# Miniprotein binders against a7ua95r516to809: the designs that were tried, part 188

Target 1, 294 residues: a7ua95r516to809
Amino acid sequence: ASLSLLSISDLVPDLQFIFFWMSNAIEILYFIQQKSPAYMQTIELMDDKAGSKESLLSATISANEEAMTILEEVIMYTFQQCVYYITKTLYVVLPGLLDCNPFGTEPSSEQCRRAAGVCVCAVCVMPEAVRRVVSVFQTTSDLLQQYQVHSEIQSQMFAYLFFFTNVSLFNQLIDKGPARGWFQRSRVLQIQASVKILLDWAKGAGHNHLAQKFFAKFCSTVTILASPPQQLSQMSWKALCAEHPSLKPVQLHRILTQYQLMAELGPLPIWQPSSEDEAYIYRTVDLLESFENH
Key: E = the ipSAE of ESMFold2; O = the ipSAE of OpenDDE; V2 = 0.75 times the mean of E and O plus 0.25 times the DockQ between their complexes.

## First folded at step 14 (miniprotein)

Design dk4 (at its last fold request DockQ between E and O 0.95; V2 from the best seeds 0.84)
Fold by OpenDDE base, look of step 14:
Structure dk4 (fold): chain B 294 residues (1-294), chain A 95 residues (1-95)
Amino acid sequence: as target 1 above (294 residues)
Amino acid sequence: SLRKRAEELERKAQELKEKVEELRREAEEKGAPEEVEELLKYAEELAEAAKWLARLAEIALERGDPRLARLLLRAAKILLDLAELLIKEAERMKE
């Protein structure tokens, strides 16, 4: 009950503190990393009249290493906290993306929070379900920029969020798709359009490569399902495997089987898995993606 | 308490910074080697970083995260201890 009401805006106050700690820890870590070598050199060049040079150098090295280790732990901890809160919000809004009709004239009734008037920005013209997802990513981006978080950490954050999004959408589509009618071509085209809007946002935000990489599996699934029966029925198992390398044999087989049922094509010999893949198509444990492997 | 530790570390950081300024003046008056100034500068920067960490820990405590606070305070303590060692060496080299 409480999760369904959770918006990214509700989490912003908590996230701000986490990003604040993260950013400051990174800055201090960077300071130690950049300054410690120079200071060690200074100590090394000192006259060792009292024999304290070696002990001071050793103490300096040890202290810096220990401090850096703790700061790395702080960064990792705060990173995990951010991911935890953001993914909770994504969990709530992502199902709406699969049910979204981007071609419908749903009046974007929610006024752009940034403009007193009718905003025609790319986000404001988005379908509500897509806008909610984009809002999570945009808020994350804004916070990362606001606190000047190191670019590498930003990339890692978006990599994980895109990974999580892909896994969530893929698993929902595979598991619930047939029952929800998401395998119908008309519905698939809606999903494809919605995902394109998200990918276009990611491109505009400078995360094109990450988006292409981490959404590959979901995009491949949608691409197959969006294909006309006349076209897809001419493609062999081997050709489909080659064109969609992000899909495991069991996943491809499941998609094709459900497509076949939906399109009433009957059994297609050309979609028969190779002898090499035949053992793998029954590995149901590999059907759904895991969140643990990231 | 963690709060008391944070306050103590912040106070200690300020004391070390003041000590650096005192020693810097004395070193200048005595014509101490440039290495003394470099050590003092490093100690000052470490003390400032430690002060920052202590403040971050206080915020973490206020936000109900004692785990984070403990990590930050531990790092602050390490940096302050190093700063103290550098100050002691600077004092020795000044004489």
Scores: ipSAE 0.830, ipTM 0.947, lowest interface PAE 0.5, mean pLDDT 91
Fold by ESMFold2, fold request of step 18:
Structure dk4 (fold): chain B 294 residues (1-294), chain A 95 residues (1-95)
Amino acid sequence: as target 1 above (294 residues)
Amino acid sequence: SLRKRAEELERKAQELKEKVEELRREAEEKGAPEEVEELLKYAEELAEAAKWLARLAEIALERGDPRLARLLLRAAKILLDLAELLIKEAERMKE
């Protein structure tokens, strides 16, 4: 089958081995970092009858430092492999969020209605496109917990996955939005609702801080596009920049341009960029985000 | 090959772990200084870590990841060499 149809469940066996190696490397690194100092103290206090104490200490320090460096490389290598496979799956399912109608009647909603007479469960209201994205995140979370990966590494993993999601959604909206009709108000409201469902999952999963931090650019974009014309037209360029610091001037300019086209709103003097920003609003090289974080 | 090296390191690590266990029992029976016991305990933990790293490398080779295996074996070798050094020092001090 095509890679565009790849499911996260198909990758679980491979991910299990990678998390297995990662978690074991972390445990051995922890041993060296936390337990070896006590043994070093023993060596430092030894009676140095043969003059071997300095040699033993030097060899022990050198070995521990070199081993820690190699184990850090193992952890980095396995972390990068995990994110590579997981993000390939995310790349396939993320575009569906932009096409999704979370307000429509779906077969799953009808099944919940028939089973209970009244659908009140959160599962029945999650659109298929959102569910596919959540499934990737939830499967990742389950694997990290199964292999007892340290919480700091789990946070770094989700920070990167949310960063990747933000960049992918933002870039596709900016690049394909005009041709796909994603800037029409009804579509923007649908996108906003789908993103809210995803953010609610992240909050319930204990990742609210990370999601708020790393989804900021895409959320700001959708917030601006979803704003009623009466409210948005009263906000100056300077006020919009202050309220949405995650957006670069070229990005804000492009978003406002698309808003004007879809709302059939003429140019507004209040949206004229500041003199500081005027040089930056036409730098198309800065329009799309890079997947490179460092 | 890397597979042969991984198997050799795991075998050597297991042999050192067994040697350390025997040396610790002998040191306890003879009433050796506490410093000797601590060095042998350290060597035992290092040998165990090296053994596990070698096993992880064998699995990585089975899964077709020789880069990961080389990293794991480098770490295993370092810890095992340190364990040997500690054992030699403990044996010298026991005399």
Scores: ipSAE 0.778, ipTM 0.940, lowest interface PAE 0.5, mean pLDDT 85
Fold by ESMFold2-Fast, scan of step 14:
Structure dk4 (fold): chain B 294 residues (1-294), chain A 95 residues (1-95)
Amino acid sequence: as target 1 above (294 residues)
Amino acid sequence: SLRKRAEELERKAQELKEKVEELRREAEEKGAPEEVEELLKYAEELAEAAKWLARLAEIALERGDPRLARLLLRAAKILLDLAELLIKEAERMKE
């Protein structure tokens, strides 16, 4: 009985109710926003025989504002619950992306090897570890569509999920990668292929811009590690920092240093930061990324 | 406790909706100003929203979420109180 047994299918019944409450709260909020101005105008136009018109108008404004505030709290609460359950599931399944081999563990992946191994075609069998991650995103998309949640909320949800996935994968790679051999070029190419399946899913789902934005850190890291040492040796430290603005200097330095140690081919490039860069790199800053809470 | 409150608010919302239907017919028969009819329509719509919020709260309690239920019931109560205020004002004006 551990978190390794948790799956997205176990959460669907709970998520359905959370999306149901969120959708209904949004609809009632919309009703109040659209209807209250017309009715407040009606109050302004009525006869003030008892001298109560201003009091009624004030009470109406106050009640609508208070109700809208509470409905916004309901929407926030249900949004946070969805994020909590979905990210908890993602956290359990994401390490599998770093350990899976999409080309060698399944015979059906032979078509992908013929295609130069870098890109996995849509007709190839998806590795189980990748399928588990994709199923979390697909189930989320299906539920948002089923309950007709507004497109802005959908975009905010996937922005957060992609941000969380990026940070989780990056932190795992930096923290565990050297000991697990994940910095080896052959392993990095497998990771790159697995991530491409995830990014292709996001593109197909209409979230390409969000995926490009929020996966930038992990994609930069994988791109560096997949680059031949000979290509990297042609670049200065400043040029590398400029090409990978999503990486903090301390993160980029760690990646390059570990890659130099793990490189399989040819002479290793050597990166030497300036004295100013050294002061910045080794200032009191967290190497690992923090997860945003809301 | 919270379940009984949700059921009570749902019942009160239904009672207000029925009272609005009766008052709208009386206002039309007496030739009351259009503003009376509009206030009663507003009260009916608020009561319907409150009734739905109370039902959502009942579902939240059945699913083990009293925190969500409390938020939904607070919203329902505010809308019901406003509906009742509008009905009282409309009733005074239907001469």
Scores: ipSAE 0.763, ipTM 0.939, lowest interface PAE 0.5, mean pLDDT 81
ESMFold2, look of step 14: ipSAE 0.770; ipTM 0.939
ESMFold2 (binder alone), look of step 14: mean pLDDT 88; pTM 0.876
ESMFold2, look of step 16: ipSAE 0.777; ipTM 0.938
ESMFold2 (binder alone), look of step 16: mean pLDDT 88; pTM 0.867
OpenDDE base, look of step 16: ipSAE 0.829; ipTM 0.946
ESMFold2, fold request of step 18: ipSAE 0.767, 0.773; ipTM 0.941, 0.940
ESMFold2 (binder alone), fold request of step 18: mean pLDDT 87, 87, 87; pTM 0.859, 0.866, 0.864
OpenDDE base, fold request of step 18: ipSAE 0.797, 0.818, 0.821; ipTM 0.936, 0.943, 0.944

Design dk5 (at its last look DockQ between E and O 0.87; V2 from the best seeds 0.81)
Fold by ESMFold2-Fast, scan of step 14:
Structure dk5 (fold): chain B 294 residues (1-294), chain A 95 residues (1-95)
Amino acid sequence: as target 1 above (294 residues)
Amino acid sequence: SLRKRAEELERKAQELKEKVEELRREAEEKGAPEEVEELLEYAEELAEAAKWLARLAEIALERGDPRLARLLLRAAKILLDLAELLIKEAERMKE
């Protein structure tokens, strides 16, 4: 019951303090970086009557470098704390994305009657599971704006969150997908529609470039599984690898094998690797992705 | 304790800011070189930053994060020591 009640809203008070410290540390670091060169020039221009000029410059440089190093540690520490809390929340809500049906209807009694003739599809295509994921991203965006965190740090935050989301969804699909029926074409189309809602949110938030970059692996996987058998049967192994560069050869092989099993292509497989292709496929041993960048 | 250190650094930063205001008035009355005013301005900005870092450390301690507080206090001390050095040099140079 406790686990099912976990919400991003429950973590907002803790996140607010972490963003507060991070934002202040960034502002002080920026202050040192922008102001200290001008003041060091002032020291350099002094007439050195007491022989203090070189000593004062050395002390100023040393102090600024040490302070900046410590502030960078503060920024890294608080950034990692934010990422930890947010990704822990995402980990809980993301599996629901693979089981939901965005083509279903879940209207409330009052809103259903009032909105029936306006835009029913917008309500119908955002299941509660998708809304929970979007809520995490939106809350993160709101907090970054509230504490006026620099845009470069905002981009790094969403890059990591999209990376984490992509890896989590990909690993769930590859590891659990066969047993859960997620590789069936009808289920894949539901997953594709749900992911599009996330990508549309990212585009609206100004993060389209990051979303395209960091969702590439999961999007390639869903694209292959949603593809007509006729299109895939006409492609060579080399062409398939070139079309989906975000997938490791072993991952692509696994996906195509699952696709062939689902599509019931008869006695002729849709593709067959050469001896060279087999060696290349098994060059990488890990099917699942690490949450660490390599 | 870390809390007493934070309070001490915040108090010392405020004292240095007040000393800058006094020295700036004296330097203007005596027609001191522009470099004196610029060093005092730098010292005042560093003391303000140090005061804020010490305050942030107090909040971190109240929230149960002594590791964060230690980092913030180390930064505050470095900036405060530099501010004090700049004030001493400005006072020496005011002629």
Scores: ipSAE 0.755, ipTM 0.933, lowest interface PAE 0.6, mean pLDDT 82
Fold by OpenDDE base, look of step 14:
Structure dk5 (fold): chain B 294 residues (1-294), chain A 95 residues (1-95)
Amino acid sequence: as target 1 above (294 residues)
Amino acid sequence: SLRKRAEELERKAQELKEKVEELRREAEEKGAPEEVEELLEYAEELAEAAKWLARLAEIALERGDPRLARLLLRAAKILLDLAELLIKEAERMKE
């Protein structure tokens, strides 16, 4: 009950503190990393009149290493907290993306929070379900920029969020798709259009490579399902495997089987898995993606 | 308490900064080697970093995260201890 009402805006106050701690910890870590070598050199060049040089150097090295280790733990901890809160919000809004009709004239009734008037920005013209997902990513981006978080950490954050999004959408599509009618071509085209809007946003935000990499499995699934029966029925198992390398044999087999049922094509010999893949198509444990492998 | 530790570390950081400024003046008056100033500068920067960590820990406590606060305070303590060692060496080299 409480999760269904959770918006990214409700989490912003807590996230701000986490990003604040993260950013400051990174800055202090960077300071130690950049300055410690120079100071160690200074100590090394000092006259050892009192025999204290070696002990001071050793203490300096040890202290810096220990401090850096703790700061890395702080960074990792705060990173995990950010991911935890953001992914909770994504969990709530992502199902709406699969049910979204981007071609419908649903009046974007929610006024752009940034403009007193009708905003025609790319986000404001998005379907509500897509806008909610994009809002999570945009808020994350804005916070990362606001607190000047190191670019590498930003990339890691978006990599994980895209990974999580892909796994969530893929698993929902595979598991619930047939029952929800998401395998119908018309519905697939809606999903494809919605995902394109998200990918276009990611491109505009400078995360094109990450988006292409981490959404590959979901995009491949949608691409196959969006293919006309006349075209897809001419493609062999081997050709489909080659074109969609992100899909495991069991996943491809499941997609094709459900496609076949939906399109009423009957059994297609050309979609028969190779002898090499035949053992793998029954590995149901590999059907759904895991959140743990990232 | 963690709060008391944070306040103590922040106070200690300030005391070390004041000590650095005192020693810097004395070093200048005595014509101490340039290495003394470098050690003092490093100690000052470490004390500042430690002060920030202590403040971050206080915020973490206020936000109900004692785990984070403990980590931050531990790091602050390490940096302050190092700063103290550098200050002691600077004092020795000034004489």
Scores: ipSAE 0.810, ipTM 0.940, lowest interface PAE 0.5, mean pLDDT 91
Fold by ESMFold2, look of step 14:
Structure dk5 (fold): chain B 294 residues (1-294), chain A 95 residues (1-95)
Amino acid sequence: as target 1 above (294 residues)
Amino acid sequence: SLRKRAEELERKAQELKEKVEELRREAEEKGAPEEVEELLEYAEELAEAAKWLARLAEIALERGDPRLARLLLRAAKILLDLAELLIKEAERMKE
């Protein structure tokens, strides 16, 4: 396999075979599920003159159950192979979102407005870093549609890809953010703009619900960091936890600490953790997220 | 070898599918009981699925994935064995 290239376009031939196997396994699984009840009813209603009805019914049930179990394993195996290839590509391209400047790559927006009279191009040029991520998502979507993969499996695929994206971006921001200057206000606003482009893609692709669910942790982090000090300083620890339930206490505490440093804001009593959360703000094991959930 | 097993299962599935198709035509022409026709119809669909699973396994072996091929052949064998059992019962019932 050419995994060393890590571009999604170079992996398409391998992905095509994997989606081919997956789609066919799904079709056969559903054939068994849809047909088995009717035929088992036929067996149940048969005359039992030779006494073989019980053994035939038992054998049919056993065979159907084992075959469905094996086909579910085929679907899981091929799904995991797709995830393996696609996430290797995502892992390489996702960090660029944290460094890109979407405001600096736009053509003259003022010139676009004058030339058209009424300009509708809010984002005329997509930054290269964002294009690389969108290309992975779009290629995946195109392949799933090409092979007519069942819509439930398509949703599970994007649920996992969005989960992976969220974990990767969040972990990079938390772990490398101080050293990279990613907590400075101008950088946070650039990151927010880049993520909005991804969210707009997800909405246009029919995955808005999944994106809202699975990007929640990273989006909450960026929302807090992008908030003006006047507004954020009015929110208590409990209010922030309620508004951002995707953040664990250790994660929220870490984000607020970085915010205080960058905004040159002294400790705020209103941000003291509740007594219920005091035990959790130092759980370093909970600071970074695991990629291995699914 | 695993490839020989895949080829053998596909051939057996095709042979069984052809046998079932002939038995279904004969049952229809002679007005066999509805239950016989339904068992033969199920057997035919199972044999077709088994044949396709064996073909998918051959492709997996060509692509260097023997783990996937083994899973597909296990499923193919199960469906084909069930198809044979259904045929035997359908033949018994015509009596």
Scores: ipSAE 0.764, ipTM 0.934, lowest interface PAE 0.5, mean pLDDT 84
ESMFold2 (binder alone), look of step 14: mean pLDDT 88; pTM 0.878

Design dk6 (at its last look DockQ between E and O 0.87; V2 from the best seeds 0.82)
Fold by OpenDDE base, look of step 14:
Structure dk6 (fold): chain B 294 residues (1-294), chain A 95 residues (1-95)
Amino acid sequence: as target 1 above (294 residues)
Amino acid sequence: SLRKRAEELERKAEELKEKVEELRREAEEKGAPEEVEELLKYAEELAEAAKWLARLAEIALERGDPRLARLLLRAAKILLDLAELLIREAERMKE
């Protein structure tokens, strides 16, 4: 199936098996971790009548360590597989978020249409493009809960997914935004509203801190672009840097330059980078975020 | 084949569980130390875990992931080997 047709629903059967393996591997790992000390203590307290105690203890320690190492590898492998499949679906649906008009009357989802009644749940009232993104996260959450995956692994998974989402949205906005008109105030306000819906979902799902942390760069960009020209033109480079610490100097400079062009503002001396930052604003390699550093 | 190896490990796990039950009865009859029961209990739990890992490996094979299956089978083997070692020690202590 072409990547363009891949939905999260299509991947659920495969994901279920991966989560099943992951959950079971975690459970067995936890069993070894919890029981091993007690059993080692039992061995240590045994009468060493045959001189085999030390060898048994050593063998037990070695076997447990090796088993735990392999199980950790299984957990990491299955984790990576989950992330791989989920991020593929995100890759397909995330561009729609930037083009979404949340203020428009979009037709109700096909799923809600099949329900005999108008569902007024928070998900059903979402714009289709936002709902598709939320559906990926919700499906992930549901699967994690269904298989009772350890909370730490759940947090790590959502951290990565939010990271990926932020990088993807940020890079698309910076790279394609000017050409697609996403820097226009009206479009920015649409994007801001769409992102707010996503963040509200994350908050409701118990991932507020992670969402705030990992979406900071994209949110900062949208906040700057949503600012009225009269307000933003009064903010110095230093003030903007301080208010938006998640943005690199080169990124902030690019955003302000494109904002200036869009708003038909002349050069603003107040936005001139500091002497300290001047060397960094030309580092185009740092303009787009990397997926590798996570 | 990996499948045959998985089946062998499952069979071995069941054999070890049966051996544990046999030794538990014998230990009780002989009035063996409590430590024997503890070793046997640990061996039984390890055998169960190994059996589960072997089953997970079979599922992985069915789903076309031999890499995952190999990892799971390796872990299962380690746990079974440890279980066997504990059983041998329990046998020795029972005497």
Scores: ipSAE 0.828, ipTM 0.946, lowest interface PAE 0.5, mean pLDDT 91
Fold by ESMFold2-Fast, scan of step 14:
Structure dk6 (fold): chain B 294 residues (1-294), chain A 95 residues (1-95)
Amino acid sequence: as target 1 above (294 residues)
Amino acid sequence: SLRKRAEELERKAEELKEKVEELRREAEEKGAPEEVEELLKYAEELAEAAKWLARLAEIALERGDPRLARLLLRAAKILLDLAELLIREAERMKE
């Protein structure tokens, strides 16, 4: 049987059991790692008059290694199950992030006049689509804390979730962006603001370094697309490649081509790839990123 | 069945823990070497870990995950067999 997901909240009871098993397997693994050396020393110090000491040492080493290997398999299995179900949920909610407007709709003049009677400086409401994505990350963080999963495993979990999110968003933007109008400047600025909310959440959760590393490709893409024409026109192909090393030449070329097509202002410079990059662009069609970590 | 095996391993773990308590008392009475107490202490901790793994396997079966249950039971059996070996050696040495 496979899980069908409606929301992250629906998945919480099942995820609690997976984190429960993972946490317990980790604790037992660490128990074996801590106790084994001391016990081996105890055996080494025993009287060997009966001639059984070497056999006991060998059996103990073998048993500890076998048990640790199986526990590592349990940890890997449960980790993969968590990743699978959490990323399945992310896959459903992530497209909404590309369509939402965190700036809201301009209220009517009468509504503004009524609100003026109250000292309201800024009302920042997280869009539902962004809230759903943040909820997945927050629920994951809460469960890792609840079951006291070691920080190394927590870091690995968020590294993969950020990797998955980056690939999913990048691929959707590149593949569906033209047809959906996502390359229009107003839409790109909305996407940038929405992504900023995710990055701010990651920073608050202590994962700023992981977010900066694993969101690099999508962030580079959005940064280029959100650049004013005056600023972007002053940058050479070489400068753009240097500033955005996470982008392949073929990806950068596609992004800049879309930027030129969607520009609202007059003539923009044509960004000329190097001869080497041009040859690469000509021969390759691999625009999209793989979910497989190479 | 896997559920019956989980129950058997839990029962065996409790039996080994009871045997440790008995042997610890006998070792103290006979003034056995300190190494005997250390072996029995480790065996008891291994038996407790094995009992917990068997319980986790039972929960995995209740949740419909026999693959996870098999892994947990394999780990429990390895730890339990080691505990039994340590108890056997401690019993020989207390004399």
Scores: ipSAE 0.766, ipTM 0.939, lowest interface PAE 0.6, mean pLDDT 84
Fold by ESMFold2, look of step 17:
Structure dk6 (fold): chain B 294 residues (1-294), chain A 95 residues (1-95)
Amino acid sequence: as target 1 above (294 residues)
Amino acid sequence: SLRKRAEELERKAEELKEKVEELRREAEEKGAPEEVEELLKYAEELAEAAKWLARLAEIALERGDPRLARLLLRAAKILLDLAELLIREAERMKE
């Protein structure tokens, strides 16, 4: 493995070979699944004067099953290889989203568009940190289309990439947020705007359902942190749990604690955990997410 | 070596495809049952798939992925063994 591979463009040659193998394995698997049964029917209907039909049929069934198993393993292996290379680059670029100021400080029309909170779909108006992440997703999408990878596999790929993105951003925010000042109101609004640009890309690329499903934890976190104090202070612990089911009790408790510090609020009785959740708000083993829990 | 194994399987696949072409011509001349033609078509498609798998394995070896190459060659061998069995049965039935 080369530790000097720092961008998705450096990995494209390797990814092209992996998608090449994957797409070809899928085509051969399709042949076995869709065409071999017709040939099997021919074998079942032939005259068996030599008594070899059952032996031939048994051998054909066994060979097809074993070959399909191996080809499925090839597809899984190449999928995991793609994920390995893509998430390696994604891991490097994702932290920048939390430090990013998507609004900029420019005095031109560009500043006006950003200040209005308008969806930023054009690449030239994206902050560099958002562009780096979108570039990984867009390059992946382009390669999947170039090699005509089956749509189900494309969906599984983006489901995992969105899951990985969610875990990475959530863990960084929770773990490093206090030291980096990421819980301050202005920073939360900047993070929210940056993530919205990413979510708009996902929607335009046809992955809206996947993005909504797999970004839920990070989006819930940002939504809570961005909420006006008047609105959030009227929500009970039970109501917040119901609104944000993706958040574990220890995670919700940490987020509300940071919100109280940011807003200079004292403890609120309405945010006291339920008796059943009280035992879980101190489970620090559950605070950060695992990349293996998809 | 895996490279020699891949070359061997590709050569075998070509040999089986040539045998299929010969047998299809002979079956047409003799007016063999439709089942003979169908078995030979199946064998030909299996041999072609196995050839392609062997070529994919050669590329995997060139790229330094012997694990992928071994999987591809195992699948190729399975399909070739089946193709050979189908050819033997078709040859028996043609007579």
Scores: ipSAE 0.781, ipTM 0.941, lowest interface PAE 0.5, mean pLDDT 85
ESMFold2, look of step 14: ipSAE 0.775; ipTM 0.938
ESMFold2 (binder alone), look of step 14: mean pLDDT 88; pTM 0.885
ESMFold2 (binder alone), look of step 17: mean pLDDT 88; pTM 0.885
OpenDDE base, look of step 17: ipSAE 0.825; ipTM 0.945

